VH-VL binders against q8eqq3. Designs and how they scored, part 2

Target 1, 246 residues: q8eqq3
Amino acid sequence: MKIHIMIAEDERLAREELMYLLQQENDIILCPSAENGDQLLNLYQEYNPNVIFLDIHMPGINGIEVAKKIRNEFEDKDIIIIFTTAYESYGVQAFEIQATDYLLKPFSEERFKIAMNRIRKTLSTKKVRKPKVDKLVVNLDEKMMVIDPNQIGFAAREGRTVKIHFISNEVIETKMNLKELEEKLSGFPFYRPHRSYLVNMDCIKEITPWFNGAYNLVIKDLAESTIPVSRTAAKGLFDALQGVHH
Below, E stands for the ipSAE of ESMFold2; O stands for the ipSAE of OpenDDE; V2 stands for 0.75 times the mean of E and O plus 0.25 times the DockQ between their complexes.

## First folded at step 1 (VH-VL; framework fv_lerdelimumab)

Design L3 (at its last look DockQ between E and O 0.03; V2 from the best seeds 0.00; counts 0 for: pae O 13.7 > 2, placed apart)
Fold by ESMFold2, look of step 2:
Structure L3 (fold): chain C 246 residues (1-246), chain A 121 residues (1-121), chain B 109 residues (1-109)
Amino acid sequence: as target 1 above (246 residues)
Amino acid sequence: EVQLVESGGGVVQPGRSLRLSCAASGFTFSNYAMHWVRQAPGKGLEWVAVISYDGSNKYYADSVKGRFTISRDNSKNTLYLQMDSLRAEDTAVYYCARGGYSYGYDAFDIWGQGTLVTVSS
Amino acid sequence: SSELTQDPAVSVALGQTVRITCQGDSLRSYYASWYQQKPGQAPVLVIYGKNNRPSGIPDRFSGSSSGNTASLTITGAQAEDEADYYCNSRDSSGNHLYVFGGGTKLTVL
């Protein structure tokens, strides 16, 4: 629900004005700000914002070049870019890279509000419409448990049952098999690194080599639980972790 | 009731000019980029031109650059395509289509029914 | 290159699943949008973005992307799905801002 916004602006006063305007909005989380293009690219990769307010005329790699890198080299189709500039002629460049809007400096409250409304509309049209609740229901012997899939670190088959391991270290047991669980989780980034495991890709912390072309996974906050990656699944895992890119 | 209605198609000789119009209704026309897309008889779709929401930016396919001019009148909710120096290869059904307002991820979500332009001697 | 390549024709048995593909370098940077066109009619947007369906499009239609390839999948194909299907995307290489694939004629058997 909250929009994660990053600012790239080298001039302190302009940056502070924009932060002030953003903080008046109740649906915003402000990421750390960048003061140049290279810093922005590093922070962007670390924080993965929904929106970047991007000054065209930053020192070093300029905002247009940054936007092109994000689109073409990082292949990020989803990022919303709002250019900021002191010059009225940059509407052309905003159009050329599919920026959502641009703001002329010094910032006006009215134009800022319009840009925010465009951001919100763009975000609503980029996502598959989903039910308000986004949860997994798992059958236990005598009850059903309602689970947030984002809290699952991995699931493992042990004999005839499957244990679901949460990032909280809690474990539950189900008679649902991994195939059924995977199907119910099809809208979430889960992968089968091994026939006996199902892992949440967003929770992988470390990948370490193992014998014979296999690997082991470590899950965030579950350092005692290592998950095998079979030799045959390794390429698929790396491809899935890096997505459509590379 | 969002719709686009093209007009101005017809039969013309090579080298002549024709102006197409597209009347928009049911939405705020001035918020959207607008496109022309054409389809030769029995052939696929070919993108022709785009104009930004305020008319300040215009882009053309290489096949029509220098001969066609896209324009808009936001006070009349109307998109235009001026086609000069027409060639036989320009024979097609011409569609107007609504684009996005300079958002990331363009899609043509509203189309007219098209108007036929036939260029023949 | 800014070209989008589609197979010219595919067939599917009634009730079966079919995948129509679109390939091009620009699809690494931009999503495809997909259009259905029935004879004598204007194109209709079926899928845009990652996997968004406009209102009125059946949920048997879905989209996906990987690398330089976008796909339109029809699960449980119906007779009325017989049509030409076009992909479209931005041209990331220069002077043509938008490009359509050549189209795929879907026959439902």
Scores: ipSAE 0.025, ipTM 0.523, lowest interface PAE 7.4, mean pLDDT 82
Fold by ESMFold2-Fast, scan of step 1:
Structure L3 (fold): chain C 246 residues (1-246), chain A 121 residues (1-121), chain B 109 residues (1-109)
Amino acid sequence: as target 1 above (246 residues)
Amino acid sequence: EVQLVESGGGVVQPGRSLRLSCAASGFTFSNYAMHWVRQAPGKGLEWVAVISYDGSNKYYADSVKGRFTISRDNSKNTLYLQMDSLRAEDTAVYYCARGGYSYGYDAFDIWGQGTLVTVSS
Amino acid sequence: SSELTQDPAVSVALGQTVRITCQGDSLRSYYASWYQQKPGQAPVLVIYGKNNRPSGIPDRFSGSSSGNTASLTITGAQAEDEADYYCNSRDSSGNHLYVFGGGTKLTVL
């Protein structure tokens, strides 16, 4: 899995330095960055990241107040907060707000690696968060398309490409494979019922048994398409539909 | 190595005052928030008060607010609890505890042995 | 102030697994820390955050958290684990106010 990280930092050079360090990691996806506390709170709700690197001193609402809103008003104890600060004394305040770590500016590669290790260790002990993506951007042959994931019924592999089927009966073709598409849609209720399919669970209309523990499913408003559910995927699908999350 | 030692406990009459001290050693006292926690005989733990590393912020349990004052002297590595208008319900072992820093979580990682305060006539 | 609820007593057979639970609304916003207290001794921190052990605490101690509930699990209980266990969390007010659970007395049979 990829770790979705968001940065809140009002100084462009500090923000770019942190982005450079994060881009050296192979398991990171960067969310859009914020330049102040209010912008961060809006982007945080939109993207639901796993980790926030949060500058304490920003114009308007400061990083400490931002962290307090996330913990207390949004009741989010699972998000990992790493404070960034130019001042050594703020390490104690970071502890008091239940931050996972803090980094002093200018950032050292050694301290950054320690913080990354703490993030990974903490993620192994917390409940899995599903980062949200409001829109999906896909590359088509001659253009890029911005897609509302809620309008997708299912996607199917056909040869070397993937076709995305909309509830509207519109179909688009992308060079993105199903694994990449599933990863980009990780914040939405999509499931892999078969190696060649990805379905929107909110759009499932009917599930009928087939043979040897396998099933077929039909998507709302796309009744002409019957989608297979493998024996190995069946239990996970029923667990997911009934809210049984292990 | 790291140690907290409470003192100042004893028997005191209702309505009187008492001041507890906690001597810290083996760590940089001025880098940590400090807490007082009490335990009545045969009962559970009850958090009393906290003071920030520099003494600028203080918070109290509702049961002691207005009667108790937490303070610290970083030059002497000492934490204090001034207890005024003592009541029978304040009878307890009073523990000094350090607000430890580890991955940013709240924890009381080092505790003293406690000092007994008995409020009786 | 916010309450954290613990069962007053629990028993476990030597070598078996026991789970001690703590429940309260503040646990939706803040992780619990857990303390072991033996007769005549000061409390000892055994778990902080969701599932972190201080140096010197045996790996048989683990923590978990879900919604408004936190749990301390002892896998393969030993005789020396017999003690009172307390959970602690920050009050949901967002200020630096703290609340302890009522404590659970663990008896190792």
Scores: ipSAE 0.006, ipTM 0.504, lowest interface PAE 9.2, mean pLDDT 83
Fold by OpenDDE, look of step 2:
Parts: structure tokens; C-alpha cells; sequence
Structure L3 (fold): chain C 246 residues (1-246), chain A 121 residues (1-121), chain B 109 residues (1-109)
């Protein structure tokens, strides 16, 4: 299934950047873009996108107001809204409108990818009320292994396979990708600190600063494994650890 | 220290193949798109290819499309450029460069020192 | 493919200001990045985005853009600034393609 995405952005360069990023994704269809809120509302009705990247600061009606109209007047509770802004102060408003994510301008590719993953996850969960999985079933060659998610320290993409690392330092290989694994672990406190890692937040021992705004996680496994946290994932991790909802 | 180190350059005859490597250190290699850029002797810079952070997307300049293959091994923090059907016009210093598209820029913020490829009969 | 054009050579007196300009259609949509290259050395990023300097780049370097142009300005040129300067941007004709300008040789007099 292709994801229909629409952009509302008054800044030409920002719009072009976002379009460029989206065009790199294989599972999306880019709808016509809007340059202001009124145009978005008109196009929204015509194209019925699944996702809107919505700039908060546009001439005329601002992005927050547009989102409110979509939610309240059009009664669309299913559309995924990603806010874009140059300012961090609108996080609370984004939460109130139940935005899926919040992207700061100018965009980072990494942060964009995180947003895309959230979009995909949200769409997958809406289609399939996946019951809270109590146990994880993993296919290992000709057998299936039943795994307690609480025993997982982290999972890592290593080459073409994903390895699940247990707190006991046991490691198993799975044919699932990290995205699939993350979906299966929905309801458990797992976080993607890096595109190549999925970490059990309950197994984080400490966080150490790394260069350029990145961090490293130390895991409570026997090996005290180190997991990188990307700069763009750092804030979200801290928020998640502190129980902050966005 | 953040650094890129190219290797694999040398002298080859036209029609032959050569594989370049770029070893990355000092940063999370898997976070970044990587590029190859070349410079013919006494000429300007020419962009050659890019590979996404996870290797899922690859793009090439028209001048090398169909002949060159960019790849990466994130477990080894290494970028590669397989060059097939080499031509005299491919003679250049080849640089690997880290791509940065983060918080307002799309640029090559880290460069290796380059490796020389000479294609001659 | 998109093209970026630069003057092949410019001169500046020591301590004076010089502007190197890059022109191309892609610059209407994308920021330029600027690279300094000295003989026998790899290029060094000096300006990116709207007007950002990487760590270690002197504040006498600045960037600007207007229309289909981008400019690198050196305010108070120093002898060590003598080098080739290249602009770069995404290619507007394709996804994830990049293009360099022809380069500008800066001579400090």
C-alpha cells in the first residue's frame, strides 16, 4: 500500500527539501503541495492524503489552526499530521492536536527517517489492531522460539540480519527487520535510538555523551554493551525515559 | 578523530576493473550517506555517486552510471566503489566524503585525502 | 543535468573583501555548499546552508544566496585564503544528484 503524503509549506526551499526527502521513499505518493493553509484545506478534500506535513508558520491561517479544522470540522481523526516548524515551542500544541510527530526546520535526514518510521508504524497499527503481544515468537530456521520481551536487552541490525541480544548475553538471529521487530514489541518499552538498533529502555544503565550531540547507551547486560544514540533520536529518548508524551 | 581513508587506487589499463575502499572512523558510519567525488588532474571536482545510510538507495552521475557500483559495509565502517569498464577519462583522484543533511545543510563535511586512479594504455 | 557556473579566477588584496559567486537553476531550490581546496590537499567545507561555518572555519567566511545565485564572501582576506573554491548543490534534474561548480581560483595580492 502506498502512503499518500501532502505538504503544506510556504517556504519554497523548505518545501523543496521535504519533497526531495519524500521522493527518496519507495512507498509514498506525493500529492500536490500547498503553500498556505487555505490551499491545504482545499487540496485535502480533493486528494484525501494519509499524511500531512504541515508547517505551523504559514501566511493566513496557521498550521495549528489548519490541523484543528481538519480534526474538528472535517472530523478526520485518522489523518496523520506531522508538524514542521523552526521553533521548538509548539510541541505542546502539537500534542493537543494528537500530531504523530514534530520536525524542526531545517530538516535533518535522520529526523525525517524517524518521522517516516512513525508514520508507517501508525498506519500499520490502525489497520491491524495488533493485540498486545505478551510473548515474542521468532522464527529460527526450522523452529520457532518463544521469547520474553523483558529478557531482551537490545536488537541490532548486523549486515543483512537482525540479532536479538538478551540480557544474559545470548544472541539469536531473526529474519525480521528492526521495524517488524519493533511492531511486534509494541506495548513494551522499546526505543529506536539509532536506525540500526532497538533498545529495551528498562535495560539502559547509563547514558554517556558522544560528539556532535550524540550519545551512547550502556546496557545492563553482562557485557555492558554500548549502543549509539543519534543526535536526532536523543531528545526523544530522554523524553521517553522521563515519561513525557508527545 | 573523525577521518576517512581511501585505498585501492593505482594504474590500470582501459577496460579493466578496480575497487576502491574508504575506511571511516571516529563517527557513527551508519548514520550518514556517503559519497564519492573525483578530480581529474588539473580539473575541478566531479560528483560520482552517493549511497544512503543503510545502503538501500544508490545514485550515480551519468558519466559513470552502468559502470560504477557504490556499496558499503556498515559492520566494517567501509565504503566501496567498484569501477568496471574503466576509461581514460576516469583518471582522477577519488575522494570519499561524508554526506551531511542535518539541521539546514546538504554538504560534504568530511573528506578523505583521496586515492589516485590512473587509466592508461 | 543542472550546471553551476563560477568565474574561473578572482583576485583580492590582502585585508580586503572578495565575493565568489555561483549561479545555476538548482540554487533556486537548494542551498549551496562551498569548499576550499589548496594545492595537493583535499577539499574542505567552509560554508553550508544559509550561512553556517563548520568548526574551525574562520568567521571571515560567510555565505549568502539570492535568486539563482549563491555567494561566498571573505571579509578581510588573508594570505592563507589563496585557494580554489568550489560551490556545490543538489541537481534539480534528478533525485539525490549533486553538481559542482567549475571552481574559482582566488589569488591574494
Amino acid sequence: as target 1 above (246 residues)
Amino acid sequence: EVQLVESGGGVVQPGRSLRLSCAASGFTFSNYAMHWVRQAPGKGLEWVAVISYDGSNKYYADSVKGRFTISRDNSKNTLYLQMDSLRAEDTAVYYCARGGYSYGYDAFDIWGQGTLVTVSS
Amino acid sequence: SSELTQDPAVSVALGQTVRITCQGDSLRSYYASWYQQKPGQAPVLVIYGKNNRPSGIPDRFSGSSSGNTASLTITGAQAEDEADYYCNSRDSSGNHLYVFGGGTKLTVL
Scores: ipSAE 0.000, ipTM 0.480, lowest interface PAE 13.7, mean pLDDT 85
ESMFold2 (binder alone), look of step 2: mean pLDDT 91; pTM 0.946

Design L4
Fold by ESMFold2-Fast, scan of step 1:
Structure L4 (fold): chain C 246 residues (1-246), chain A 122 residues (1-122), chain B 109 residues (1-109)
Amino acid sequence: as target 1 above (246 residues)
Amino acid sequence: EVQLVESGGGVVQPGRSLRLSCAASGFTFSSYGMHWVRQAPGKGLEWVAVISYDGSNKYYADSVKGRFTISRDNSKNTLYLQMDSLRAEDTAVYYCAKEGYDFWSGYYFDYWGQGTLVTVSS
Amino acid sequence: SSELTQDPAVSVALGQTVRITCQGDSLRTYYASWYQQKPGQAPVLVIYGKNNRPSGIPDRFSGSSSGNTASLTITGAQAEDEADYYCNSRDSSGNHLYVFGGGTKLTVL
């Protein structure tokens, strides 16, 4: 019901103005803000927001390149991106990477309201599709593979692809994103401990505290891999593991 | 072929100033962040400063904050480090380094110059 | 900011395998990058992320990560591998973006 929104903006006054505008809305939860592209990618993984307000001009990797990494390397088409910029010429790039809107600095309340309405409309058309199947079909470059989900230990986002790790230690690589994989595995005990991971809860061996309320977990027979559990995912994971029905 | 060539190092007295330059070629300079990394004689690597691709944002190690200024001129493919109020502990080889980026590692340094020696002594 | 800890020295016999380790809290979340530095020369990137090698780096170099530890492995060490090796990790905590380990001097016997 609530919309989780994250801001990436290196100018303090622009960041504070956008936060002020967002705080006037009654249906949002504001995630921690980032001051550069690197911080944004880290916080995006930890907090799993619905929406990012993304400054184009930031230190290091710029906002356009951040958005391209999210769309291309994460294959994340579901996150809503609103660009912020002082320069009018970036509208074409925003369209090409499937941004929902963009805002010119200084922000006008009228344009902000239009962007918020577009966000709400986009979220209201989101489809929840949970297939009831016993097998998983995964697209590889030149073939489709039929997989027994019970044999999967975890799946991880690495660069432009997702790698599926079997409890046999076999690994396959697919262009399916983790959200699509999660939806196809509905009905099996899989959980998203982190934006870049999907784990088989039946295969979790141990969970250890990390930093800032986050955790790390290890899969049975795949002990060399340490998988992060974000702060926001931790409670849901513990509830699911203890057999709490929601 | 990527090349980074530092210049401007030398011997300077404490309290004085020195400006380092790094001439870049073989890549689109205006598309990448740039770094300065230093190494005191016989010691390890220490990160000094970074500048964003367009020059709008800059970050410094606490040891140099307020004394050093990083800048760039994208029309000349050149990176600069202005070093003010120099101290004996600033004696080091200063390397110019180009950003690479990996999702899990964050930023890393894919190309380095040969370095320029700065000696702060009487 | 977090610190990265490396042993100051390690030795390996010619043709044998050596593992250089780097420890720090940031390594639980991020892969390390590794740099080789020979006397009088600039550092050279040898590994970034999980086992990624820049062009020109021999196959005997590999990387791994588990928990708070990252490792650089050289299988079949050669004489030219004598150097100082530095790990580097991401620091996303504000104004300090990078942390280097103290370096490990590798001697090939």
Scores: ipSAE 0.000, ipTM 0.400, lowest interface PAE 18.3, mean pLDDT 80

Design L6
Fold by ESMFold2-Fast, scan of step 1:
Structure L6 (fold): chain C 246 residues (1-246), chain A 121 residues (1-121), chain B 109 residues (1-109)
Amino acid sequence: as target 1 above (246 residues)
Amino acid sequence: EVQLVESGGGVVQPGRSLRLSCAASGFTFSSYGMHWVRQAPGKGLEWVAVIWYDGSNKYYADSVKGRFTISRDNSKNTLYLQMDSLRAEDTAVYYCAKGTYYYDSSGFDYWGQGTLVTVSS
Amino acid sequence: SSELTQDPAVSVALGQTVRITCQGDSLRSYYASWYQQKPGQAPVLVIYGKNNRPSGIPDRFSGSSSGNTASLTITGAQAEDEADYYCNSRDSSGNHLYVFGGGTKLTVL
């Protein structure tokens, strides 16, 4: 598991110091950084990080206000917030908004490591952050269907429409194309083995070799549906299924 | 501050080899897929190669397949492109570009300054 | 085909709206990303996915996608928007290969 981390820090040297410290860790993905609260709220919505290192004193909306918006307006109770500040007195406010820790400037490696340990402990006890979408909403003629993505075995482009195949063998037809569907499902373990298919990796039963270095996937559904894998997609699929080694 | 700095470009004769380097800083290099993109003088952009965050997978444009090798050293935050059997049509500015994710890129969010490779006698 | 086609040039009057179009079969399967390049400079990502904007990119830039076509729209064009614009997408033959369009030179009159 990688930890997606975002920094909001208006002072360039402090921002670069945090980036340098985070760069020493091998289990993180660093999102684009923000220089003020408005930028952070925009990037937070776009990148959906696990952790924000949030400077309290930024131009415009300050870090406390940003944290309150995330907790209250966006209703995000799961994101880990670490405040950064030159002022010790903000510890009480950090507690009130359920911050995991705070770092006093200038940063020490010892305090940074303590904060990282708290982040990892918190993530190990919390359920994985929700994907960009919890449910898939599909517009059908005269109704909208709310779908649990975990029940999808695969989706296939058939003619001008996309059919979503459930592991129950139920099928629904949508006007949404596969790239739209892939984007909506980006927080779930879906993979594009072929331009005409999107597969739930948790629902793959077997992989069989075919022709010219290509493969076929057999799905864990009643029909044991068969999906083609292109030659170039095969390597990526094997690595994604086994968890790419570090 | 994310920075990508390419080096190793220069003038080289056809049939020879050249190795480009890209020094990365300001982000966790080992967490992102990295790309090489080139641009011939006065021409458009051409994607060359990608390497996954851990070096496990590599993909190449057909024009360079079998001649170029992409690699990375995560301990040094450095991306490489080994260019063998160089041809006149390989003349271009070579950009190091950071992907937005581990393996599949929805965009190349940061680019280096580029390094010029001229293949000429 | 894996080719992405762009018009080589387009002009827009200051303050007006312009749409730059990218066409190719791969766009039926994958979203385009868009890059702005000014003379002597490296490209800058302005739109990725269907319509996602990186930090620092003005909100006058937007993206759209339909069928085999992706478009970059600049609403209220400014003088500094004058540049070459490139679309990029995955090659239709595979998920891990990438193809750029030929580029569109935008002139702001």
Scores: ipSAE 0.000, ipTM 0.429, lowest interface PAE 19.2, mean pLDDT 81

